VH-VL binders against q0atu2. Designs and how they scored, part 1

Every score and structure here is a prediction.

Target 1, 119 residues: q0atu2
Amino acid sequence: MLDKKARIRTSREYRNVFEKGKRLSGRFLIIYYVENALDNNRFGFITNKKIGMAVIRNRIKRQLRAIVREYQGQVKNKHDIVLVARAGIGKSSFEGMEKDYIAIMKKAGLFARNANKID
Below, numbering starts at 1 at the first letter of every chain, in headers, positions and changes, except where a header shows other numbers; antibody chains aren't numbered by Kabat.
F, E and O stand for the ipSAE by ESMFold2-Fast, ESMFold2 and OpenDDE, each averaged over both directions (binder to target, target to binder). V2 = 0.75 x the mean of E and O + 0.25 x the DockQ between their complexes.
[cut] stands for letters that were removed.

## First folded at step 1 (VH-VL)

Design a1 (framework fv_iluzanebart)
Fold by ESMFold2-Fast, scan of step 1:
Parts: structure tokens; C-alpha cells; sequence
Structure a1 (fold): chain C 119 residues (1-119), chain A 121 residues (1-121), chain B 107 residues (1-107)
């Protein structure tokens, strides 16, 4: 589970990331990211109705949180990052989503040099 | 097929500058990281750094930060490793390698043939 | 940085024998561990990635195992072309680090 302090919760905070952040697109994911003034990272997750029914959206959201949790130690500190699931994500495997996440985070320069994967 | 082709051997004197190259072909050059690895004569492999050619994001090993510059020119699918002032201790074989990703992470799957750099007075 | 330690430094085996090479990480690297083969005058060749997955074209006699901090490369029936230096490499953390190598020599 991702810790409460590591979650973006308010629409105001999401808007701040969208407005001031940089955008990168992958195959199944889009990330918006901006450096924050805190001493920790925060993550947000958006699964639009275009993905499917609530049950599918909730499963995808849970899987994305698990992926973020697994790699949180590799993410450079002091960033707000929002993951937006693309319409095609419902057809992806867990491994496909994980691969896309790693690729995007590396492209963004957000993986720290000395970070560890969380087991 | 995927290939990484490196520039030819170099013989230099201490204090000289040098820039060696690694040209990728057979894949989307801007979609993969390119790493540089040093191998001193009779020694093992040392990771120097890595670059993402799509946006030139570059990361160095702490032991090589400030010692070399890694760059890339995506218009000609070529990565570079550069020294402003060579030392005799820079004598080594230098390899470039493509950092491929899949569900198990990123790893070096294709390697250049190597560039031998000899620095002697 | 994560220190990778290989043992033995040199392994002397006869053709047809089983060779077992060890690699230890100073901290967990999960399964993000690769094995490379290097022959004199050549670039390293990827054998195994993800600790246990053979790269394309690698013969079945090569197998990898382990996770966390302890890893093994096994060559079940050594062929003449297998005499080389073998390196393990972690790609879990930057900076990437290699072991010092195990030289597999003919007995």
C-alpha cells in the first residue's frame, strides 16, 4: 500500500501538477510531474470512464498504486507525479503497465541513481 | 539488425583532448539509453554513465562525474564520450552498450565492438 | 554503491564438466541481475538477464538462479567455446556495478 502522505488528494493539488508540470506520454500511461517544496514524493492516479466500468477502473488504479509502491525508492525526492491511464490500459497486462511506467519515469529523469526496488 | 559501431583506436599523449563515438542502427535510437563502460588492461568492467538520446538526459557514475562528458546527436544516431585532458590512467578499452528494457528492468543487450584508447608520453 | 563480488576468481574445468559461478551483492538487487561472457579481444555478450532468463540465442546449457543478494550461473556441460571470463552486473540501482569477473580456464 502507498502511504497517505505520498498521495495527491485534492483537485487543487492535481490542477497544480497539470498547470505547472511537464507531460510525458507512454503507451498506456501519461505522467504529469513537477518538483514540490516538500521533503517527500506524492503520487496521483486518474482512471477515466473511457477505460471501462468502475470495477475495471478500480482494479487498474490498485495495480498502478502497487507498481508505484514497488518502485517508490527509485524516484527522485521532492516531486508531485500524476499518472493518467490511457483508454487502452484495460487491455494491458500488469507487466505491460509496469514496463511502461519504468520507461516513462526514466525518460522524465525521475529515477534516482542510488535508489532500490522495493521487494 | 541492431548494431552499435564505435570509432577506431586512438593513440594520444597526456593533456590532449579526445572524443570517441558510438553509432546505433537498426532500431529507434531515441527510444533507448546508451551506456559507456570502461575496461582497463587486464581488469574488469566499470560503468561510466548513460544517456537517453531523445532528450540528452545523462547520468554518471560518481567515479566518472567531471572526468568525462557523455553526449549524443540524435540526427545521426550517434553517442559520444569525451575527455578535455587525457591522463595515462585513461588507457583502456571503452565500450558503448544499449540499455534495453522489459518487465524485468533495463539491461545492456547489444554492445559496440569497443574503442581502444592508449595514452602514453 | 552496490558492490558485486564474484567467486571463484578462476575456475579450472575440463570439457563436459559442470561449472558453477557465484555472484554476491552487498545489498538486495531483487532479480535485476545480468550475466555476461567475454572472450579475449571481444565485447561482452549478454547471457542471462532478470537473474534467470536466457537472452536470445544463448544455449540451454547456460542457466541462472538466485534473487536478492546471492546469484549463480551454471554451465551444465562445458564446451570448448565456453572458456571465457564471466561477469555479473546489477541494474537495480544507479550506478550500475559489475563483479570483478570469474575466469573459466581449461583444466
Amino acid sequence: as target 1 above (119 residues)
Amino acid sequence: EVQLVQSGAEVKKPGESLKISCKGSGYSFTSYWIGWVRQMPGKGLEWMGIIYPGDSDTRYSPSFQGQVTISADKSISTAYLQWSSLKASDTAMYFCARDYYDSSGYYFDYWGQGTLVTVSS
Amino acid sequence: EIVMTQSPATLSVSPGERATLSCRASQSVSSNLAWFQQKPGQAPRLLIYGASTRATGIPARFSGSGSGTEFTLTISSLQPEDFAVYYCQQYNNWPYTFGQGTKVDIK
Scores: ipSAE 0.005, ipTM 0.537, lowest interface PAE 15.7, mean pLDDT 85

Design a10 (framework fv_iluzanebart)
Fold by ESMFold2-Fast, scan of step 1:
Structure a10 (fold): chain C 119 residues (1-119), chain A 122 residues (1-122), chain B 107 residues (1-107)
Amino acid sequence: as target 1 above (119 residues)
Amino acid sequence: EVQLVQSGAEVKKPGESLKISCKGSGYSFTDYWIGWVRQMPGKGLEWMGIIYPGDSDTRYSPSFQGQVTISADKSISTAYLQWSSLKASDTAMYFCARQYSSGWYGDAFDIWGQGTLVTVSS
Amino acid sequence: EIVMTQSPATLSVSPGERATLSCRASQSVSDYLAWFQQKPGQAPRLLIYDASNRATGIPARFSGSGSGTEFTLTISSLQPEDFAVYYCQQYDNWPLTFGQGTKVDIK
């Protein structure tokens, strides 16, 4: 899971991203993103009630968090990013969601040219 | 049978108010967005805005924000498009269409109303 | 705003011939693209959704292809009832936008 500091937590913070941010759509995901004044990135996740029952929405949200965590080191620092699940996401595979995430983050210019090194 | 039925043609003068309707039947009205599309005589299609009747979430095209009001009454499965003060440039055919959405954005408009012709002249 | 550009503006085709219509988006819309047919005095009719899927009741002679920014609607063996104006529409992003239309006219 993501650290508390890496999560968008309040309605005010979500509103800021929606009102001031840029938007980019993929096949299964929409991202809203804005540069922040912090030392780190923050992520928000929205699985609207229109997607389906709570069990389905919770599965999608869990899978999206796992994808974001896996690629967290590649994301350019100092951004607030909200992921919104689209209508077709429930029929996507995990791999399909992952590929869509990578594609939209690259198009948004949010993936760093070089990933951070462990060593 | 799934259908959208729109109110009849209107002939109005500039400055008058108008409210036209779009009634859905044969499906769960609150599970679909209802969009409004304008077609000026001899021209193409322009999206005006959209409403989700289940919670009245309404989105407008920037070109139509403040020019029209979109609303819905889910108890009678009807969506509305309203002008407070008509202009001659509002003369057009107005279509409603439904859009399935189980997420933030919808799918394609799959069912359309027959259209309401609005003529505004002095 | 995503701008949709259709070409040609008018296409003259004889019955039984193939018609190919193009639609270009100013930025990627993935496969969130629909094609509509409109005959004089009628509402638009959905032909193709998600770039390549035929809507219910649409004859097999209609097919869509493409993804991203370049899309094509093909009508194989054009029938007399196919003379109409065709519109593409993206539903990837707000505001929703339509192309200006291609008129398929009898030769």
Scores: ipSAE 0.006, ipTM 0.551, lowest interface PAE 11.6, mean pLDDT 85

Design a11 (framework fv_iluzanebart)
Fold by ESMFold2-Fast, scan of step 1:
Parts: C-alpha cells; structure tokens; sequence
Structure a11 (fold): chain C 119 residues (1-119), chain A 120 residues (1-120), chain B 107 residues (1-107)
C-alpha cells in the first residue's frame, strides 16, 4: 500500500500529468510522468475495461501498487507518475509486470540506480 | 451476476454469541475486499471493518476494534461477522459490501442486510 | 477519523424539480468520495464514485461535483423513485466514514 501522500488523488492532478507529462510505452504499461513542485513522488494507476473484468483490473492495480512500493526508493524525487495498463496486461504474471515496470523506469531515466533486491 | 447474500434475521439475548454470514457469488471471491457496515435503528451508516478473503488481511475501524471479529472462509466464498458476547446496543441492521481495496475505492455491491435484535 | 457532515438533514422537493445535496469533510479527501442512495428496507446503492463519476446503470440526472472538502450531489428533474436517503462516504483513508445522510422528501 502506498503512503497517502505518494498517491495522485484528483482527476485534475491526473489530467495535469497527461497534458504536461512525457509518455513512454512498455510491453504491458504506459507511463506518463512530469516533475512536480512537492517534496515527494506521487503515483497514479489506471486500469480500463479493455483489460478485463473488475476482478482482473483490481488484481492488476494491487500488483502494480506493490511493485511501485517495492522500488519507490530508487525513483528520482519530485515526480508525478501515472501507470496506465495496456491491453494484454491481464495475461501477464507478476514477474512480467515487474520486469516491464523496471525497464520503463530505467528508460525514462527515473531510476537513480539499478540495485539487487535484498529481502 | 455479482451478488452478496446475507444470513437471516437474528433475535438474541445479551451475553449470547452470534456469527452472521455474507456469501459472494458471480465473481472471484478472493479478489475483492468485503466490508461490514452497521446501521442502528433510525441512524446512519458506520464502517466496522473489512477483510481480504485471499489472505485474511483484516482492518477494523477504531470504534469496533475488539468488539467484533471479522473472518472469511474462501472455500465457500463466505465472510463472517462475529460477537463473543452481545449487548443490547448491538441491535442494528448489518450490511456487507465489496470493494476493490480497503480504501481508494467505493463499495460497488451490497448484501441485503441482516437484522440483529438483542433484548432481554 | 475524517468526519463527514451532510446538509440539509432533510430536503423537500417536488417531482420535476432540482435537488442539491451538500457534503463536507473535516479534512481533504481529494476526490475519494462516493454518494449512495438508500430506500426504506433496502441496502445502499452506489450512485457516484470518485466525486463525479456515475456508477453503471445510474441515470444521467444524477451528477456529482467537488473536491477536497466540499462536495455536491445534484439530482435534476426529480422522479418519484428518487425520494430516499442519500449518504456521502470518503475512502481517502481508513477508517472509511459516512455522512449522517440527507433525506429527500416529497413536498
């Protein structure tokens, strides 16, 4: 679960990211991102009906939030980032979504450094 | 179609135990949270708590922490609300409702309610 | 906990008229706000979520607006089936909290 302040909350804030932000597409994810004037990063998640039924969309959104939380320490500060799930993500594994997220964030230059994960 | 079906009305005495149920159908039960809402006679709605049946992660509202136990049996797609010792002040209509998460989402489907009457 | 306050407690309107219901949060809930309709003897029904999005199957006469701490539910051209109690509910943070309700009565 992401901290309350790390979530993009209002439709107005989502629209700001879409209008002013940069776009980068991965296999299962599209990210829109823009630098913010806050002291922290904020994340938004969009899963639309073409992904599948509500149960599938909900699972995807929960898994994406978990992935984002796990890697939040590597994300460069002061960005609003919206993750939009693409068609086909419903058939991806957790590992597939995680791999796609890491690849996109690195390509966008939003990861400070790639590091091994230690539990 | 998605449905939440609750157990029937209960009439109990103070000090008795009670367990009421909420059975989900028409969707994958373990992919949604089930919340419980109390409505005292003539009053509004109060959140009691919520459970994720997939792993039994349970969150209680502070006012209900320790007053009730929420549980789920995913093998029969059923969530439960339980009292070890009922009080007259527990007289109310109890609703279950499903949500995509314990916050960030509105409740989209509701059970019909279970009326619990506690009197001597 | 976040306290939700609704006004008025009772709103009397005639069929065909517009009703506007207010909901105030004790602190910002962004747009994590829903409106529910409850008729006597029935469970609540979701009308509006994320402050302004109509739930599936909800007639266009229902609309929601607002963000932060001030929210409004508008029902245009009231129909007989719209006389009910309406609740707002925040889901910005746990515990989830409801307003005390606004009863929409016939004049």
Amino acid sequence: as target 1 above (119 residues)
Amino acid sequence: EVQLVQSGAEVKKPGESLKISCKGSGYSFTDYWIGWVRQMPGKGLEWMGIIYPGDSDTRYSPSFQGQVTISADKSISTAYLQWSSLKASDTAMYFCARSEYFYDYAMDYWGQGTLVTVSS
Amino acid sequence: EIVMTQSPATLSVSPGERATLSCRASQSVSDYLAWFQQKPGQAPRLLIYDASNRATGIPARFSGSGSGTEFTLTISSLQPEDFAVYYCQQYDNWPLTFGQGTKVDIK
Scores: ipSAE 0.005, ipTM 0.545, lowest interface PAE 12.3, mean pLDDT 86

Design a2 (framework fv_iluzanebart)
Fold by ESMFold2-Fast, scan of step 1:
Structure a2 (fold): chain C 119 residues (1-119), chain A 121 residues (1-121), chain B 107 residues (1-107)
Amino acid sequence: as target 1 above (119 residues)
Amino acid sequence: EVQLVQSGAEVKKPGESLKISCKGSGYSFTSYWIGWVRQMPGKGLEWMGIIYPGDSDTRYSPSFQGQVTISADKSISTAYLQWSSLKASDTAMYFCAREGYDFWSGYYDYWGQGTLVTVSS
Amino acid sequence: EIVMTQSPATLSVSPGERATLSCRASQSVSSNLAWFQQKPGQAPRLLIYGASTRATGIPARFSGSGSGTEFTLTISSLQPEDFAVYYCQQYNNWPYTFGQGTKVDIK
């Protein structure tokens, strides 16, 4: 799980990312992202009613937090990033969400290169 | 239109310092890595290193670590390659290139025109 | 460091013929392989990335294949403007490495 300092919590903080940030769309995810003045990354998550019932939205939100946490070390520092789940995400597998996240973060240039790409 | 424009040719003597530039335009400069590639006269391409201008995260090839300094000034969308003390063996064409990202990995999608550096006594 | 080896060093082909260029990696690079074309006095031009994906604006006569350690660039019906040096590059591991190049010249 993501700790408190790595989470975007207030409507003011979300508005800042939406107003000043860049937007990229993936298959199941949209990200909004902007460089922050902090020493850490912060993540926000939006799952709206178009995705499905509360139980489905809560499952998706937990799975997205797990994915973000798993790849947190690969994300370039000092960014506020908001993930918005698209309507179709409710039909995606965990693997499908994970692949889309990796693809969109790489496309945004937000993944740092890692020395463990050794075969 | 994405463009990388490099500084002009340089003629230097061994022991002199030099800083060459690569200016990006037509894209978010702070959102893409910029790499540097050397090509010695009549030889192939050698990867030197890479920088992310948004936070100045820099990675070097082991062969170039300590030989050159890569930096960037995001206020003018410009990346730099610098030598404190040039050697005759530094005579080469130097290219900068932007690293785009496909589904899983980055690759060099746009290149500067190159800067010819000649070091001789 | 991953060593990239290209063959042949020089390939002599007549216009209209098919050219096949090989690139071998000393370790698996998955599909993280790019092909570049370089003409005298010019910067390298991206042709193929991801081993087989053609870059924007690249003619259909250029195709790439392979994965792991063995890769091929094919130029069908070679045109006069295709005479150049071709480089493969792996971007799977730091440091990135290039092959030594294959020169495609006129027969």
Scores: ipSAE 0.000, ipTM 0.542, lowest interface PAE 15.7, mean pLDDT 85

Design a3 (framework fv_iluzanebart)
Fold by ESMFold2-Fast, scan of step 1:
Structure a3 (fold): chain C 119 residues (1-119), chain A 122 residues (1-122), chain B 107 residues (1-107)
Amino acid sequence: as target 1 above (119 residues)
Amino acid sequence: EVQLVQSGAEVKKPGESLKISCKGSGYSFTSYWIGWVRQMPGKGLEWMGIIYPGDSDTRYSPSFQGQVTISADKSISTAYLQWSSLKASDTAMYFCARGDYDILTGYYFDYWGQGTLVTVSS
Amino acid sequence: EIVMTQSPATLSVSPGERATLSCRASQSVSSNLAWFQQKPGQAPRLLIYGASTRATGIPARFSGSGSGTEFTLTISSLQPEDFAVYYCQQYNNWPYTFGQGTKVDIK
């Protein structure tokens, strides 16, 4: 479970990230991300019907929230990040989703641990 | 008509501060991004950063983070690019541009200011 | 960052001839690619966005094509006012990046 302040909740907030943000695709995940003017990070999660039944989509959402929560201390502060689950994620293991998340966040330059910003 | 008008040419010494402006007219200023682009003498174009005046959301290119400050004043439809301490290497033409959104392709910059020449020498 | 590479660096063309300019991205930018024209002492002018959509007021002789990593700008029947430097620019990933430019000269 993520803190209430760490969640993107409204359709307006999601739209802002989609329209203003950068996009990066992984194996099971797509992230959209943009810097925010807040003092913390916010995360959003999207699963569509191509993934499978509601039971599967709800499980995936819970697992993604758990992954994000576990690694939130590694994420560069002041970002809005939306995770979109790709078709096929329902066949992935928890470990597979976790590895994809770490890889895509590193590629995006969003992990702060030993990752330089400018200079 | 859509128009972006930039402030006039500047001649400065290293270490001086500077703030240049870009005034939008003929459109809803708060509904479009404003971007800043540098062109060093005889060189190509480089994105410095962009700002959304509606909420002052700002993104800097990695090479310019910490080098400049981008801001906007909605009340006068004006965006700004500012240096706290100029260097000789800041000598360049600076352009502002308006970014529109297309649902199929994302943000593209359709209208440009005339440019502000900044010369920094001792 | 995504590196944009344009070729050739300089293209010599006679008025009335076709000019074809190339732009390559170091990774896929989908169709989020724009072309700009810049004449000496002037601001860049948007010609094409979305790889193939002409901007408002741009003559039909300008056309763009491509997707992914390979893009072309074509100027059919080059006019005297078309001698300029042309830049491609990706806006798929921040930071947005320009190619180094292709100068279209009269031969």
Scores: ipSAE 0.000, ipTM 0.523, lowest interface PAE 14.9, mean pLDDT 85

Design a4 (framework fv_iluzanebart)
Fold by ESMFold2-Fast, scan of step 1:
Structure a4 (fold): chain C 119 residues (1-119), chain A 121 residues (1-121), chain B 107 residues (1-107)
Amino acid sequence: as target 1 above (119 residues)
Amino acid sequence: EVQLVQSGAEVKKPGESLKISCKGSGYSFTSYWIGWVRQMPGKGLEWMGIIYPGDSDTRYSPSFQGQVTISADKSISTAYLQWSSLKASDTAMYFCARVDYGDYEGWFDPWGQGTLVTVSS
Amino acid sequence: EIVMTQSPATLSVSPGERATLSCRASQSVSSNLAWFQQKPGQAPRLLIYGASTRATGIPARFSGSGSGTEFTLTISSLQPEDFAVYYCQQYNNWPYTFGQGTKVDIK
């Protein structure tokens, strides 16, 4: 699980990312991202009812947190990033979500150069 | 400031069509569901349906399916509730509300001020 | 559809007294439960979400508790401005549903 300091927790913090941030869509994920004034990155996770039942949404949130944590060291510092799961994510594999995350983070310019965890 | 602003009160006759609006501002309109709630005079709150403006996915409560149409125009950040033929029983206050989400999804905040619809001969 | 049942239907309380409002779900809604206040002529106002998290700007006298099927809203010291109808709402299952409301009347 992600450290609590690395998590966006309040509605106000989520609103700041949506209002001020940039948006980029992947196949299963949308990210909203903005630079923060902190010395660390913070992540938020949104799995709305459009995705499916609570058990599926909870699985998706847990898997997304695991992916973010695994690649945390590759993310450029001082950003608030919100991951929004798209409707189709419930049918994706863990590897599919991971691949989509890497692709959108690279496209957004949020990964440090040479960030590649696929051996 | 995040807010929802609804269209003004309407006085209509049975059989007439009507479309009322709910305009969002201060947030990413396509990133949140918008819900519609009916409150009949002196009664409680009833869910009518919700729409995701980003792709117009719409879900209705069973009792409202076929009675109304919910739609949205993301280019002007506005959601709509529409009747093809009003009945006297449609007399009510209609509220729109944003579905807040994240680790917090599913509750409604903020709410619009409400649109009073009166249907009488 | 999940049925939300509130009790009592009406609660008459003197200013400064504690008020306790109950909300029961016909099946588990986890902690996905919100409380709203509605004053005459106004839109509902969010008080509590996640069963126990107070919304921004809501006075400390309002508190929520519970999980699963049994939930409580407590007003520790009722003020005259707290005259209102209170609704619980579950957002665990589709469609979302409201309780029928509890009217709090000042003695």
Scores: ipSAE 0.006, ipTM 0.540, lowest interface PAE 10.2, mean pLDDT 85

Design a5 (framework fv_iluzanebart)
Fold by ESMFold2-Fast, scan of step 1:
Structure a5 (fold): chain C 119 residues (1-119), chain A 120 residues (1-120), chain B 107 residues (1-107)
Amino acid sequence: as target 1 above (119 residues)
Amino acid sequence: EVQLVQSGAEVKKPGESLKISCKGSGYSFTSYWIGWVRQMPGKGLEWMGIIYPGDSDTRYSPSFQGQVTISADKSISTAYLQWSSLKASDTAMYFCAREEWELLGYFDYWGQGTLVTVSS
Amino acid sequence: EIVMTQSPATLSVSPGERATLSCRASQSVSSNLAWFQQKPGQAPRLLIYGASTRATGIPARFSGSGSGTEFTLTISSLQPEDFAVYYCQQYNNWPYTFGQGTKVDIK
C-alpha cells in the first residue's frame, strides 16, 4: 500500500527530483532519484499521452504503484524517486514492467541485496 | 483559454528599481511553474529562473542569482521579476512562460514579452 | 551547465524545399529537448517537445528526431511563414539552456 505520505504529489516536488536527481533509463521505465531529508521514501509516477489512451495510462499507473508497493522494503531509506513510463510500456506485461523496475533500481544502487537489513 | 499577459514596456535610468508582471489566466495558476527568459537585443534566449506560485519555491540560473528577484502573488495569479538597481546591461526583452508540469518542464505557453530599456 | 550548440547559424532554402537543423548537447539530455520558432517581434512558439512530439496545432511538415546528445528538426516543403529563427532547448537539468539559434532564410 502506498500511503499518501509515500507519494510525490506537487509539481514542485517532482521538479526537485528532476533538477537535483540522477537519471537512469530502462527498457520501459526512466527513473529520477535523489536523497530527501524526510524519514521515508516517496514515489512519483508519470504516464504521459505518448503511452496511449487514458484506459491504458490508468492501468499502467496502477500496475506501477503495485510493483513499487511490493518492493518498497528493499529500497534504500530517504529517497524521492520518480518513475516515468516510456512509450513502449503499454505493450509490456506486468512481469515485464516488474523485471525492468528491479533491474533499473539495482543499477541505480537503490536496492539492497538483503532486504531484511534495509529498515 | 490559457493566457499569460505581461506588463507594458519600460524606459528607465541606471540605478532605478523596476518590477514587471506576468498575469496568468485560463488555468490553475498555483499548479504550474512560471519561468522568466531574457533576450538581449539581436541575441538568443537565456533562462533566468522559475517560481512555483503555490508555495513560492524559486530557483535561479547561476548567472542571475542575486541579479534579480522572482516572486508571485497567487491571490491575483501574477508573477513578478524585479531589479533593485538597473544597469544598462539589463536592456532586453523579458518573457514569462508556463511550464508543463506532467512532463520534464518544457515551456508550453508564453507571454508577449516586456521590453525594458535602460539608458542615461 | 549543459551547453547547446546549433548548426548551421544560417540556413538558406527555397520555398517547397526541405530544411534540416541540428542541435547538439554537451552531455546527454535523453529525449528532454524542445524546439521553438521565433519571428521578429514575437514570443517563441513551441513546435516540438520530448525530441519528437509535435505540440498542438503544429503542422505535420515539422518533425523532430534524436536522443542523448544529437537532435534534428526537419521542415519538409518549407512554406513562406516558416522563415524564422529556430531554437533548441534542453529541459533535462537545471539550469535550462537554449542553443544560439538557426536562422532559416529565403535563398
Scores: ipSAE 0.007, ipTM 0.573, lowest interface PAE 10.4, mean pLDDT 86

Design a6 (framework fv_iluzanebart)
Fold by ESMFold2-Fast, scan of step 1:
Structure a6 (fold): chain C 119 residues (1-119), chain A 125 residues (1-125), chain B 107 residues (1-107)
Amino acid sequence: as target 1 above (119 residues)
Amino acid sequence: EVQLVQSGAEVKKPGESLKISCKGSGYSFTSYWIGWVRQMPGKGLEWMGIIYPGDSDTRYSPSFQGQVTISADKSISTAYLQWSSLKASDTAMYFCARDFEYSYGYDYYYGMDVWGQGTLVTVSS
Amino acid sequence: EIVMTQSPATLSVSPGERATLSCRASQSVSSNLAWFQQKPGQAPRLLIYGASTRATGIPARFSGSGSGTEFTLTISSLQPEDFAVYYCQQYNNWPYTFGQGTKVDIK
C-alpha cells in the first residue's frame, strides 16, 4: 500500500535525510527524519548485511513496510523518514518491531494522535 | 561534509608491527560498513575486508584472513588496519572506504561511495 | 571466489569519441556490480552501482548496463579528464572482488 509517491526512491533522497535529519534509536530500529517541501510523507528502509542474508533482509523489509503502512495515517505530514534496521532485528517478532516503531515515532514527536489504538 | 581521513605514510622494516587509521566525520559512523582495499605499486585494487563499527563484526577476504586485523573505535569514529609482523610484500597503498547499503523496492544496493586519501606503507630491507 | 575479468587491458580513444569497457564475472552476480574510476595519485571514485545507477555527482556521459555475468561501462563523448583506470567490482558474494582494470588513454 505504500504508493510510489510515499517512498524515498533515490540515493540522493536518502542522503538528504541522513545529512539534514535528526536521529533517534530504538531497540531494533533507528529512524532518521526531516521535514520535506512536499504534501506527503515519504519512507525509506535500510537493512544492512549485518542483519543476515538477502532472504532475511527482504523479509524484514516487507514487515517494516507493512508496519509503516498500517500507521501511515498517524504520522505528521510533510516528513521524509528513513528506517534503519539494527543488528538483532532478524530475531525480533513482528509485534516487537511494531512496538519499537510506535515508541520511536512517539518519542520523535512524529505521531499526531495515539498510535497504540489502531482498528 | 562526509569525509574519511587516513593516517600518514609509514616506512617500516620487515617484522615490525603497524596500525593505520581511518577517521570518519559528517555521518553516523556506526550505521555504515568500513572497507579496506589494498593497491600494490603499479597494480590494481584488492578488497581486504570490512567492519561494521556498531558491533565490530568483521569479514575478511581469504587472502588476508590471519594476515591483518581490522578494528574500530566508535567513540572516536575511527577504523584501524593492523599488522603484527610486516613483510616486504605488504608494501602498498591502503585505502579505507565507507560502504553504504540501502534497499529500493525489492533490490539492495551497495557502494563504496566515500574513500580516504590512502596511506602509503613501505616495507623494505 | 568470483573472478572479475575486464577487457580490453588498455583502450585508446580520441576526445569526443565513445568508449566502451567490458567486465565479466566467473558466475552470476545479478546486478550487484559497481564501476570505479581512479586517476594517478588519487583514491578510487564510485561511478556506477547496481550495474546501471549513476552515483551522486557523476556526469551523464557515464552509463552502465548488463546483468548476470556480462557488464558494460560506456563513456559517451570522452573528455580529457576521463583519462584514468576503470575497475569493476562485484558485491553479490563474499569476498568482494575487483577486475584487473582497463586503462583509458586519450589519443
Scores: ipSAE 0.000, ipTM 0.576, lowest interface PAE 11.4, mean pLDDT 85

Design a7 (framework fv_iluzanebart)
Fold by ESMFold2-Fast, scan of step 1:
Structure a7 (fold): chain C 119 residues (1-119), chain A 123 residues (1-123), chain B 107 residues (1-107)
Amino acid sequence: as target 1 above (119 residues)
Amino acid sequence: EVQLVQSGAEVKKPGESLKISCKGSGYSFTDYWIGWVRQMPGKGLEWMGIIYPGDSDTRYSPSFQGQVTISADKSISTAYLQWSSLKASDTAMYFCARHEYDFWSGYYYMDVWGQGTLVTVSS
Amino acid sequence: EIVMTQSPATLSVSPGERATLSCRASQSVSDYLAWFQQKPGQAPRLLIYDASNRATGIPARFSGSGSGTEFTLTISSLQPEDFAVYYCQQYDNWPLTFGQGTKVDIK
């Protein structure tokens, strides 16, 4: 589970990211992202009814949180990032979602410069 | 430059089959939904359906369910609209359009349109 | 399905005048509404999305407002190239539905 400090929780905070942030789309995910004035990153998750029933949306949200948590240490500090699940994500595997997340975060330049280098 | 290029005008007889195309270029074809819109002569716009080319996830407007088939071939960045048996009432301009995502609704609004394919069905 | 009704059917205006076009939804669509412009022989062009956001490249004289069931497209100081048919479209609920269009014609 992501710490509450790492979560975007209010509609006002989500709106700020959408209105002022940059957008980048992947196969299953769209990210909106903007630099924040905090000491940490914050993540938000949107799973709309067009994806499927509540059971599917809750599964997707849970899986996305797990993916974000696993790669949190590689994300450049001081960003608010909202993940929006596209229609069709319900048919994706966990690995498919994970691959898409890594690809879009790298493309957005949000992973640390040396994240993939061996010590 | 992002473009959708549609196939040329068609003149058909009732009962014939037809498949028209919409080719995307200048963007990642599998990352956007493609929708189809009908415009009958002198009439307004009607939403037909939508497809996600990455996995061919397709959804139809209830009024077009069973009347047409929407498909896509991602290897050539092309979406299709198909009739098994045309009727005179299918005479119309058909547009394809790329959808930009709306985060609140989960639907996409159309940002880029093809030039249209005129389909004329007459005896 | 949500029915979109536009008024007037035809609006006759002179160049330089202000045009105000209305769009009404049979049920609330929040702000999930787009406006399109269509000229004879051409594909529709996105003008406004999310009720009030201008699409890229759209002149500042076009503005959208409203929420819920009542929406307005305003064109200040009409230019000759603005004479066209305008459509509103909701994307709050499936199926996506268009209004019947308002023709903005030269007087």
Scores: ipSAE 0.006, ipTM 0.538, lowest interface PAE 10.4, mean pLDDT 85

